# Designs tried in a protein design chat: VH-VL binders against Type II restriction enzyme NspV (nspVR). Part 8

Target 1, 219 residues: Type II restriction enzyme NspV (nspVR), of Nostoc sp. (p35677)
Amino acid sequence: TILTIEALRTEAAIFSAAESIHPEPLLYGVTDGKAVGTYIEQKFRLYLKEHYEFVQGNSASGIDFPGLLVDVKVTSIRQPQSSCPFKSARQKIFGLGYSLLIFVYDKIDNSTNRTATLNILHTIYVSAERTADFQMTRGIRNILANEGNKDDLIAFMSDRNLPVDEIEAGNVADEILRNPPMQGFLTISNALQWRLQYGRVIERAGQEDGILTVYRNNP

## First folded at step 20 (VH-VL; from i4 with light chain S31N)

Design r5
Fold by OpenDDE, look of step 20:
Structure r5 (fold): chain C 219 residues (1-219), chain A 122 residues (1-122), chain B 107 residues (1-107)
Amino acid sequence: as target 1 above (219 residues)
Amino acid sequence: QVQLVESGGGVVQPGRSLRLSCTASGFTFSDYFMHWVRQAPAKGLEWVAVIWYDGSIKYYADSVKGRFTFSRDNSQDTLYLQLNSLRPEDTAVYYCARHPLRMGPYGAFDIWGQGTMVTVSS
Amino acid sequence: AIRMTQSPSSFSASTGDRVTITCRASQDIRNYVAWYQQKSGKAPKFLIYAASTLQSGVPSRFSGSGSGTDFTLTINSLQSEDFATYYCQQYYSTPFTFGQGTRVEIT
């Protein structure tokens, strides 16, 4: 069976529910968030591999499901952020070019049993067009709504210290005018602290077009 | 064909060291947790150590902590167990075993190697 | 560490017999139990996981049951190739631990 986006989301919900009640002895005492994230990603991928055929991501592709243009992100509810995958100013404006499947977990250690449970609190699907920066896209959209022109857009981008040269800024502005970006819902910090923040998508999942609640659980 | 093959066993004196290897074939090695389990002559099975699929996390039995070091090279599909400060009680057949990462209560060892014998005697 | 107490240590049986081996955990381990078969001079063979799920390729005469602390391996009709030592294992918590084994011998 070929993996589809719909199937991916369905299975993500099932996976989230199952994982939330699974005591994992090999996670007990583990405090490395990267290790925990990798665990969830690996486990989910392997779960899918048992039931579906799909093109697996690699270092070159940079996303987990290149055939579906979906990347998996895992973050703790205690610090709902991850490394920024953005590689250009354009992505900050127009989106990553791929969708995000986000697992938000709370890890609970049981010292009595020496087990850890990854309680999945949120599983969210963010459509590719919604993966742009919230404030950037909002600002751009406001400019456009206020009869802004190319110069206004370039000025705005400049004020935001986007990592683009003058020529690229012009090109981006032209693109914006031709094809205005949709409202993004991610928060992207600057190059020095490029973290992807998921607070907004967690908050607004199911309330905004393109931000889907795949799974939700109570702490 | 899924297979695990241990090597490196031998006869050593107490206090000496050995390095065991386990070579995997027939499956994606990096998708699995791996374990070492040992069995003393005419005795039962004793869990020794586990290593995560990427080698990032390791756990050891108390009986070997501080003396044994578990590692893996996924590019070579090989496990390594460095046995230091060997004791007579470490005498055993050492098995490597595969542990699938699956949903639910699946933490069992579905594939075992043939084992390699380690003898520690003065 | 969680202790797995397996019983009996050994017994004799005949082909066709119904064989039952028990394993008791020192604490609640839900269904995180596996069973293995080991023949003389050979590596253990995986039989059952999750207390009652039969591994693919294992004959249906093997079955497992139990949850919490008490677990059972049953061989419905013992075959000649089933004479071996059997081990229960918990993988609920580290360190993973095995029962002491049960040797099933031919009468």
Scores: ipSAE 0.891, ipTM 0.949, lowest interface PAE 0.5, mean pLDDT 95
Fold by ESMFold2, fold request of step 21:
Structure r5 (fold): chain C 219 residues (1-219), chain A 122 residues (1-122), chain B 107 residues (1-107)
Amino acid sequence: as target 1 above (219 residues)
Amino acid sequence: QVQLVESGGGVVQPGRSLRLSCTASGFTFSDYFMHWVRQAPAKGLEWVAVIWYDGSIKYYADSVKGRFTFSRDNSQDTLYLQLNSLRPEDTAVYYCARHPLRMGPYGAFDIWGQGTMVTVSS
Amino acid sequence: AIRMTQSPSSFSASTGDRVTITCRASQDIRNYVAWYQQKSGKAPKFLIYAASTLQSGVPSRFSGSGSGTDFTLTINSLQSEDFATYYCQQYYSTPFTFGQGTRVEIT
């Protein structure tokens, strides 16, 4: 069976429910968020591999499901953020170029049994067109709503320290006028790699087109 | 075709060291937790250690903690167990065992090697 | 460490008999129990996980049950190839631990 985005979402919900009730002795005392993230990513990928055919991610592709253009992110509810590869400054305006499937966990250690449980509080699917930066897209959409021109857009990009030169800024501004961006819902920090913050998509899941609740832990 | 092959066992005096190896074939080695389990002659099974699929995290039985060191080389599909300060009670067949990373309450060892014998005596 | 107490330590049975082996954990371990079969001179063979789920390729005459602290392996109609030592194992908490084994002899 070929993996589809719809099946991916359905299986992510099943996976989230199952993992939320699983005491894992091999996670006890693990405080490294990268280790927890890799555990969930590996376990989910291997679960899907048992039942579906799909192209698996590698270092060159940079995302977990390149055939679906979906990347998996795993983050703690305590500080819901992660990094992703810097590909282009355009990503802050038009989106990452792929969708996100985000597992948000709260890790609960039981010192008596020496186990840990990853309570998946939220599993959220963010469509590619909603993965742009909130403040960048809000400002751009306001400029367009007030009938701003190319120079207004270029000035805004400069004010926001978008990492582009004058030629690229002009090309991006022309692209914005031709194809206005949708409102994005990530916070994307300028850095060596993008730092993606997920607080807003956690809050808005199920309330915005393209930001879907896949799973939510019972209150 | 899925196979685990242990090596490096032998006869040594108390206080000495050995290094055991386990070579995997026929499966994606880096997808699995790996374990060592030992069995003294005419005795039951004793869990020794586990290592995460990427080698990042390890857990040891109290009887070997501080003396044994578990590592893996995923580029060579090989596990290593360094056995230091060996005691007569460490005499056993040492098995490596595969632990799939599977959804749900799964922690069983689905594939075992045939073992390598370590004898600690004078 | 969680102690697994297995009984009986050994016994003899005839082909066709129903054989029951019990395993008691020193604390609640839910269903985080596996069973293994080991024939003389061989590595253990995996039979059951999650207390009751048969691994693929294991004959249906084998079954497991239990949760919490009390677990049972049953061989519903013993065959000549079932002569072996059987071990329960908990994987709820490290260190993982095995029962002492039950040797089943067929004559």
Scores: ipSAE 0.797, ipTM 0.902, lowest interface PAE 0.8, mean pLDDT 92
Fold by ESMFold2, last read:
Parts: structure tokens; sequence; C-alpha cells
Structure r5 (fold): chain C 219 residues (1-219), chain A 122 residues (1-122), chain B 107 residues (1-107)
């Protein structure tokens, strides 16, 4: 069976429920979020590999499901964020260029049994067009709604420290006028890579087109 | 074919060291937790250590903690167990074992090597 | 550490017999139990995980049951190739631990 986005979402819900009730001794005392993330990513990928055919990601593709244009992100509820390679400053306006499947966990260690359970509180699918920066797209959409011009857009991009030169800013502004962006729902900040923050996506899942609740822990 | 092959066993005096190796073939080595399990002559099985699929995290049995060091080289599909400060009670056949990362209550070892014998005797 | 206590230490049995081996955990380990078969001079062979789920390729005469603290391996209609030592193992908590083994002998 060929993996589809619909099947991916369904299987992610099943996986999330199963992980939430599984005490794992090999996670006990693990505090490195990278290690927890890799555990979930590997386990989910291997689970899918047993039942589906799909193009697997590698370092060259940069995303986990290149045939579906979906990347998997795993984050703690306590600071729900991830890093992402910088590709283009346009990503803050028009989106990452791929969709996200986000597992949000709370890790519960049991010192008596020396186990840890990854309680998946939210699993969220974010369509590619919703992966742009919230503040950047809100400001741009407000400028367009108030009949702002190219110079207004360039000034806004500069005020928000979008990492573009004057020529790129002009080209992006022209593109915005031709193809107004949709409202994005991530918070994207500069670091050595993009830092993607998921607080808003967690809050608004199921309330916005393209931001889908795949799984939610009932407690 | 899927296999694990241990090597590096031998006869040593107490207090000495050995380095065991386990070479994997026929499967994607970096997808698996790996373990060492030992069996003293005419005795039962004793778990020794586990290493994560990327080598980042390790757990040891109390009987070997501080003396044994587990590592893996995923570029060479090889496990290593450094056995230091060896004692007569470390005398055993040492097996490497494969642990799939599967959904559900799975934690069993589906593939074992043939074992390598370590004898610690004065 | 979780102790796994097997009973009996050994059986003498004939081909065709029904053999039952028990394993008791020192605490509740849910169904986080595996069973292995080991023939003399060989590595252990994986039979059962999750207390009752047979590994692919294991003959249907093998079955497992139990949860919590008490677990059973049953061999219905013992075959000549089933004479071996059997181990239970818990994988609920590190250190992982095995039972002492049960030796099933012919005749």
Amino acid sequence: as target 1 above (219 residues)
Amino acid sequence: QVQLVESGGGVVQPGRSLRLSCTASGFTFSDYFMHWVRQAPAKGLEWVAVIWYDGSIKYYADSVKGRFTFSRDNSQDTLYLQLNSLRPEDTAVYYCARHPLRMGPYGAFDIWGQGTMVTVSS
Amino acid sequence: AIRMTQSPSSFSASTGDRVTITCRASQDIRNYVAWYQQKSGKAPKFLIYAASTLQSGVPSRFSGSGSGTDFTLTINSLQSEDFATYYCQQYYSTPFTFGQGTRVEIT
C-alpha cells in the first residue's frame, strides 16, 4: 500500500495513542530533547515502513517524507519548538514549502519502575500554506487590506528584520502584490537555523483550515 | 542474510582487559537498539548492556557498571564492548543481540550472534 | 532489579506430552515478557513477546499467557526438536532480567 497524507495522519493518531500508554525503560532519565525526538521519529518511520511504501527522507532531501512534502517535528509541550534549515527568507511570508506533522509530548518519568512514558498531548498536521510566520503574514495582510503599496511592504519587512537585501525585498514585495500570502500560524525566528515555535498551532489546531488536530490526549 | 558475529574473546588473568566486537550484516544496523547478553558456563542468561541505535545513550547491568564500555560504529556496522578490570565471575559466552524499535510492548531480542567465549582465570 | 523466577527447574517428558513452564515476576510488569528457547551449544532463539504473541515462524504448538506477575509458556504435543532449555525475560525495566531457565528433557 502507497502512503498518502490521509493514511499518514490516521497512522500518526494510532501511533500517538499507543506511545501515550507505553512505559519505555530505554527513555528513563533521558533529558535530551534531540534523543526523544529521534526515538519518536525512528519508531514512527519504522512502523510505517512495515505497512506502507513511500520515499524516505535523507540528508539531501532535508524532510522525512519527500514524496508527500511532509516533515515530522517532535517537541516537548514545555517549550514547543524545533529548528529547521534556513532555505529562503521567503519562507516567513509564503511558508516552508512543505507541510508539518508535529508530535507534542510530555515526558513522564516513573522512578519506581525506571520507565518513561511519552504522553503525546497533541499531534497536529499543518498544511504547507499555513507554515509561514504569524506576525509577518498578519502585518502584510493588514497592509494589503489598507491598500498599502510596495514601499509599505518593504518598510514592514525591514522593520521586522527579514533577512533580505534591498533587491530581494523589492522582488518579494512585488510577489506579495501579485500573490497575497495566506495567514501563517508559526512563529519563526532567526538563529543559526530557523527556530519554529508551535504554541499558536497547538492552541488553534482544529479551528483553522490547514491546521488539523490529528490526535489529542483527553486528560 | 541477517547475522551478528562476535569476536575478541579469549583467556585472560583477573584485572586484565579485553575488547569484544560484533559485526552486523544483512540489515540496516542504525535502525536497532543493540545489547550484550552473557552466559556463564552451564548457567543462565544475564543481560549486560544496551546501546541506542545512534550510540547516544547506554545502560549497563550493575555487575559491570564502571568496568565495561559499550560503543558502536554505524559506518562499519560494528559494536564494541571494552571489558576492563575483569573478574572470574565475568567468565561467560558473550552474545550480541538485536532489538527492533517497534510500536507496542516489544522489547525482545530477535537475532543473536553465535557468541564469543571470555575466560578469566588465574 | 525485577527478579524472574521460573518453575520447574527441569522436566522429563515424552514426545506428544503437554508441557507447562511458569515464570513469576517480583512485581507487576504488565505483559512485557519474552520467551526464548536455547539448545545446547547454541544461541537463544526468540519465541514469544508481549507474553502471548508468537514470533513469525514459531510453531503453533507454542503458546504464552499471563499478565502482571504470573506467566506461562505451554508446548502442546511436544516434538523431538523441543527438548531444550527455556527462558523467560522481562523487558519492563532495566536491568533486563531472565528467569533461571527450565530444561525440558526427553524420555
Scores: ipSAE 0.798, ipTM 0.907, lowest interface PAE 0.8, mean pLDDT 92
Fold by OpenDDE, last read:
Structure r5 (fold): chain C 219 residues (1-219), chain A 122 residues (1-122), chain B 107 residues (1-107)
Amino acid sequence: as target 1 above (219 residues)
Amino acid sequence: QVQLVESGGGVVQPGRSLRLSCTASGFTFSDYFMHWVRQAPAKGLEWVAVIWYDGSIKYYADSVKGRFTFSRDNSQDTLYLQLNSLRPEDTAVYYCARHPLRMGPYGAFDIWGQGTMVTVSS
Amino acid sequence: AIRMTQSPSSFSASTGDRVTITCRASQDIRNYVAWYQQKSGKAPKFLIYAASTLQSGVPSRFSGSGSGTDFTLTINSLQSEDFATYYCQQYYSTPFTFGQGTRVEIT
């Protein structure tokens, strides 16, 4: 069976529910968020591999499901952020070009049993067109709504210290005018070493088009 | 064919060191947790250590903690168990075992090597 | 560490017999139990996981049951190739631990 986006989301929900009640002894005492994230990603991938055919991501592809244009992100609810996936100023404006499947977990250690449980609190699917920066796209859209022109857009981008030269800024502005970006819901924090923040997508999941609640677990 | 092959066993005196290896073939090595389990002569099985698929996390039995070091080289599909400060009670056949990462109550060892004998005696 | 108390240590049986081996955990380990078969001079063979799920390729005469603290391996109609030592194992918590083993001998 070929993996589809719909199947991916469905299985993500199933996986999230199952994982949330699984005591894992090999996670006990693990405090490295990267290790925990990798565990979830690895386990989910292997789970899918048992049931579906799909092109697996690699270092070259940069995303977990290149055939579906979906990347998996895992973050703790205690610090809902990850490394910045944006590679260009354009991605901040127009999106990453791929969708995100985000697992938000709370890791609970049981010292008595020496087990750990990854309580998946949120599983969210962010459509590719919604993966742009929230404030950037919000600002751009506001400018456009207020009869903004190319100069206004360039000025705005400049004020935001986008890493583009004058020529590229002009090109981006032209593209914005031709194809205005959709509202993005990701946040890049420069103050936090260019980390991607997921607080908004967690908050807005199920309330915005393109921000889908795949799974929610009540605490 | 899925296979694990241990090597490096031998006879050593107490206090000495050995380095065991386990070579995997026939499967994606980096997808699996790996374990060492040992069995003293005419005795039962004793869990020794586990290493994560990427080698980032390791756990050891108290009986070997501080003396044994588990590592893996995924580029070579090989496990290593460094046995230091060996004791007579470490005498056993040492098995490497594969542990699939699966959803649900899975943590068993589905594939075992043939084992390599370590004898510690004066 | 979680203790797995396996019983009996050994017994004799004949081909065709129904045999039962038990394993008791020192605490609740849900169904995080595996069973292995080990023949003389060989590595253990994986039989059952999750207390009752038969590993692929294992004959259906093998079955496992139990949850919590009490677990059972049953061989329905013992075959000549089944004479071996059997081990239960918990993988609920580290350190992983095994039962003492049960040697099934031919009468």
Scores: ipSAE 0.905, ipTM 0.958, lowest interface PAE 0.5, mean pLDDT 95

Design r5
Fold by OpenDDE, fold request of step 21:
Structure r5 (fold): chain C 219 residues (1-219), chain A 122 residues (1-122), chain B 107 residues (1-107)
Amino acid sequence: as target 1 above (219 residues)
Amino acid sequence: QVQLVESGGGVVQPGRSLRLSCTASGFTFSDYFMHWVRQAPAKGLEWVAVIWYDGSIKYYADSVKGRFTFSRDNSQDTLYLQLNSLRPEDTAVYYCARHPLRMGPYGAFDIWGQGTMVTVSS
Amino acid sequence: AIRMTQSPSSFSASTGDRVTITCRASQDIRNYVAWYQQKSGKAPKFLIYAASTLQSGVPSRFSGSGSGTDFTLTINSLQSEDFATYYCQQYYSTPFTFGQGTRVEIT
């Protein structure tokens, strides 16, 4: 059976529910968020591999499901962020070019049983066109709504410290005018490292087009 | 064909060291947790250690903690168990075993090697 | 560590017999139990996991049951090739632990 986006989301929900009640002894005491994230990604991938045929991602592709143009992100609810796969400042405006499947977990260790449980609180699917930066796209869209021109856009990007040179800023502005970006819902930070923050995505899931609630664990 | 092949066993004196290897074939090695399990002569099975699929995390039985070191080389599809400060009670057949990462309780030790004998005696 | 108490240690049976081996965990381990068969001079063979799920390729005469603390391996109509030592295992928590083993001998 070939893996589809719909199947991916369906299986993600099933996976999330199952993982939330699974005591994992091999995660006990693990505090490295990267290790936990990798565990979930690996486990989910292998789960899918048993039931579906799909093209697996690699270092070259940069995303987990290149055939579907979907990347998996795993983050703790305590700090809902992950590394940013951004290669260009343009992605802050126009989106990543692929969709995100985000698992948000809370890890609970049980010292009595010496097990750890990853309680999946949210599983969210963010469409590719919604993966741009929230404030950047909102600001751009406001400028356009107020009869903004190329100069206004360039000035705005400059004020926001978009990491582009003057020539590229002009090119980006031209592209914005031709193809205005959709409202993004990620927070993209490039202070030290490029990071994606998912706070708004978590809050808006199911309320905005292109931000789908795949799974929610009700409190 | 899926298989595991242990090697490196032998006879050593107490306090000495030995390095065991386990070579995997027929499957994607890096997708699996791996374990060492040992069995003393005419006795039962004893879990020794586990290593994550990427080698980043390891757990050891108390009986070997601080003396044994578990590692893996995924590029070579090989496990290693460094046995230091060997004791007579470490005498056993040492098995490597594959443990798939599956949802819920649906992963256990599904493939075992033939084992390699380690004898510690003066 | 979670203790797996397996019983009996050994017994004799005949071909065609129904045999049952039990394993008791020192605490609730849900259904994180596996069963293995080991013949003399050979590595353990994987039989059952998740307490009651039969591994692919294992004859249907083998079955597992139980949850929580009490588990059983049953062999319906014992065959000549089934004479061996059987082990239960918990993989609920580290260290992973095995039962003491049950040797099934021919009468």
Scores: ipSAE 0.912, ipTM 0.959, lowest interface PAE 0.5, mean pLDDT 96
Fold by OpenDDE, last read:
Structure r5 (fold): chain C 219 residues (1-219), chain A 122 residues (1-122), chain B 107 residues (1-107)
Amino acid sequence: as target 1 above (219 residues)
Amino acid sequence: QVQLVESGGGVVQPGRSLRLSCTASGFTFSDYFMHWVRQAPAKGLEWVAVIWYDGSIKYYADSVKGRFTFSRDNSQDTLYLQLNSLRPEDTAVYYCARHPLRMGPYGAFDIWGQGTMVTVSS
Amino acid sequence: AIRMTQSPSSFSASTGDRVTITCRASQDIRNYVAWYQQKSGKAPKFLIYAASTLQSGVPSRFSGSGSGTDFTLTINSLQSEDFATYYCQQYYSTPFTFGQGTRVEIT
């Protein structure tokens, strides 16, 4: 059976529910968020592999499901963010170019049993067109709604310190005018590293088009 | 064609070191947790250590902690167990075992090697 | 560490017999139990996981049951190839631990 986006979301919900009640002894005491994230990704991938055929991502592709244009993100509820493998100012405006399947977990260690449980609190699917930066796209859309022109857009991008040169800013502005971006819901920051923050996505899941609640569990 | 093959066993004196290897074939090695389990002569099975699929996390039995080092080379589909400060009580057949990462209550060892004998004696 | 107390240590049986082996855990381990068969001079063979799920390729005469602390391996009709040593194992918590083993011998 070929893996589809719909199947992916369905299975993600099933996986989330099952994982939330699974005591894992091999996670006990593990505090490295990367290790925990990798565990969930690995486990989910292998789960899917048992039932579906799909093109598996690699380091070159940069996303987990290149055939579906979906990348899996795993983050703790305590710090709902992850690194972005790509560095492009355009992604901040037009989106990442792929959809996100986000697992938000709370890891709970049980010292008595020496087990750890990854309580999946949220599983969210963010469509590719909604993966742009919230404030950037909101500002751009407001400018356009108020009879903004190329100069206004360039000025706005400059004021926001978008990491582009003058030529690229012009190109981006032209693209915006031709194809206005949809409202994004990520917070994309570029301090030391490009980071994706999911606070708003978590908050708005199920309330906005393109931000789907795949699974929800109360702590 | 899934199999594990241990090697490196032998006879050594107490305090010496030995390095065991386990070579995997017929499956995607990096998808699995791997374990070492040992069995002393005419005794039962004793869990020794586990290593994550990417080698990032390791756990050891208290009986071997600080003396044994578990590692893996996924490019070579090989496990290694470095046995240091060997004691007579370490005498056993050492098995490597595969542990699939599956959803649900799964943590068993579905594939075992044939084992390699380690004898520690004066 | 979680202790797995397996019983009996050994017993004799005949082909066709119904055989029962038990393991008791020192604490609640849900259904995180596996059973293995080991023949003389051979590596253990995986039989059952999750206390009651048969591994693919294992004959249906083998069955497992139990949850919490008490677990049972049953061979409904013992065959000649079933004479071996059997081990239970918990994988609920580290260190993983095995029962002492049960040797099933020919009468």
Scores: ipSAE 0.910, ipTM 0.957, lowest interface PAE 0.5, mean pLDDT 95
Fold by ESMFold2, fold request of step 21:
Structure r5 (fold): chain C 219 residues (1-219), chain A 122 residues (1-122), chain B 107 residues (1-107)
Amino acid sequence: as target 1 above (219 residues)
Amino acid sequence: QVQLVESGGGVVQPGRSLRLSCTASGFTFSDYFMHWVRQAPAKGLEWVAVIWYDGSIKYYADSVKGRFTFSRDNSQDTLYLQLNSLRPEDTAVYYCARHPLRMGPYGAFDIWGQGTMVTVSS
Amino acid sequence: AIRMTQSPSSFSASTGDRVTITCRASQDIRNYVAWYQQKSGKAPKFLIYAASTLQSGVPSRFSGSGSGTDFTLTINSLQSEDFATYYCQQYYSTPFTFGQGTRVEIT
């Protein structure tokens, strides 16, 4: 069976439920978020490999499901954010170029049994067109709604310190006028890589087109 | 052919060191947790250590902690167990064992090597 | 560490017999139990995980049951290749621990 986006979402829900009740001795005392992330990513990929055919991610592709243009992100509910390789400043306006499947966990250690459980509180699918920065796209869409021109867009990008030179800013402004961006729902800030903040997609999941609740473990 | 082959066993005096290796073939080595399990002559099985699929995290039995060091080289599909400050009670056949990452309550060792014998005696 | 106590320590049987081996954990370990078969001079062979799930390729005469603290391995019609030592193992908490083994012998 060939893996589809809909199958991916269904399987992510099943996986989230199963992992939420699994005490894992090999996670006890692990505080490194990258280690928890790779545990979830590896386990989910291997689970899918057992039943589906799909192109697997590698270092060259840079995302977990390149045939579907989906990347998996795993983050703690305490500070729901992750890093993402910087490809272009355009990503804050037009999106990452791929969709996100986000597992949001709360890790609970049991010192008596020396186990840890990853309680998956949210699993969210964010379609590629919704992965742009909220404030950047909101401002741009407002400028367009008020009949703003190329100069207005360039000024806005400068005011927000978008990391582009003058030539690139002009090219991006022309592209915005030809193809207005959709409202994005991430918060994207610059560090060594993009810092993606997921508070808004957690809040809005199920309420916006392209921001889908895959799993929710709430009372 | 899924296979694990241990090597490096031998006879050593107490206090000496030994390095065991385990070479994997026929499967994607970097997808698996790996373990060492030992069995003293005419005795049962004793878990020794586990290493994560990327080598980043390791856990040891209390009886060997501080003396044994587990590592892996995923480019060579090989495990290493450095046995330092060996004691007579470390005398055993040492097995490497494969632990798949599977959803649900799975933590069993599905593939074992044939073992390598370590004898510690004066 | 979680103790796994097997009984009996040895068992004499004939081909065709039904053999039952019991394993008791010192605490609740849910169904985080595996069973292994070991023939003399050989490495252990994996039979059952999650207390009752047979590994692919294991003959259907083998079955496992139990949850919590009490677990059972059953061989419904013992065959000549089944004479071996059997171990239960918990994988609920490190250190992972094995029962002391049950040796199934020819009468």
Scores: ipSAE 0.796, ipTM 0.910, lowest interface PAE 0.9, mean pLDDT 92
Fold by OpenDDE, fold request of step 21:
Structure r5 (fold): chain C 219 residues (1-219), chain A 122 residues (1-122), chain B 107 residues (1-107)
Amino acid sequence: as target 1 above (219 residues)
Amino acid sequence: QVQLVESGGGVVQPGRSLRLSCTASGFTFSDYFMHWVRQAPAKGLEWVAVIWYDGSIKYYADSVKGRFTFSRDNSQDTLYLQLNSLRPEDTAVYYCARHPLRMGPYGAFDIWGQGTMVTVSS
Amino acid sequence: AIRMTQSPSSFSASTGDRVTITCRASQDIRNYVAWYQQKSGKAPKFLIYAASTLQSGVPSRFSGSGSGTDFTLTINSLQSEDFATYYCQQYYSTPFTFGQGTRVEIT
């Protein structure tokens, strides 16, 4: 059976529910968020591999499900963010170019049993067109709504420290005018590295088009 | 065919070291947790250690902690167990076993090697 | 560590017999129990996992049951090739632990 986006979401919900009640002894005492994230990603991938045919991602593809244009993100509820290899500053405005399947977990260690349980609190699917930066796209859309022109857009991008040169800023502005971006819901920041923050996505899941609640578990 | 093959066993004096290897074939090695389990002569099975699929996390039995070191090379589909400060009670057949990462309780030690004998005697 | 108490340590049986081996855990381990068969001079063979799920390729005469603390391996009709030592295992918590084994001998 070929993996589809719909099947992916369905299986993600099933996986989330099952994982939330699984005591894992091999996670006990593990505090490295990267290790935990990799565990969930690995486990989910292997689960799918048993039931579906799909093209698996690799370091070259940059996303987990290149055939579906979906990348998996795993983050703790305590700090709902992750690193992201940005290819272009345009992604902050127009989206990443792929959708996100986000697992939000709370890890609970049981010292008596020496087990750890990953309580999946949220599993969210963010459509590709909604993966742009919230404030950037909101600001751009406001400018356009107020009879903004190319100069206004360039000025705005400059004020927001978009990492583009003058020529590229002009090109981006032209593209914005031709095809205004949809409202994004990620917070995309560039300190030492590009990072995605999911606070708003978690809050707005199920309330906005393109931000789907795949699974929710109240603590 | 899926198989594991242990090697490196032998006879050594107390306090000496050995390095065991386990070579995997017939499956995607990096998808599995791996374990060492040992069995003393005419005795039962004793869990020794586990290593994550990427080698990032390891757990050891108290009986070997601080003396044994578990590692893996996924590019070579090989496990390694460095046995230091060997004691007579370490005498056993050492098995490597794979452990699939599955949902719930549906992963256990499904494939075992034939084992390699380690004898520690003065 | 979680203790797995296996019973009996050994017994004699004949082909065709119904054989039952029990394993008791020192605490609740849900169904995170596996069973293995080991013949003399050989490596353990995987039989059952999740307390009651039969591994692919294992004869249907083997079955497992139990949850929590009490677990059972049953061989419905013992065959000549089934004379061996059997081990239960918990993989609920580290260190993973095995029962002491049950040797099934020919009468």
Scores: ipSAE 0.912, ipTM 0.959, lowest interface PAE 0.5, mean pLDDT 96

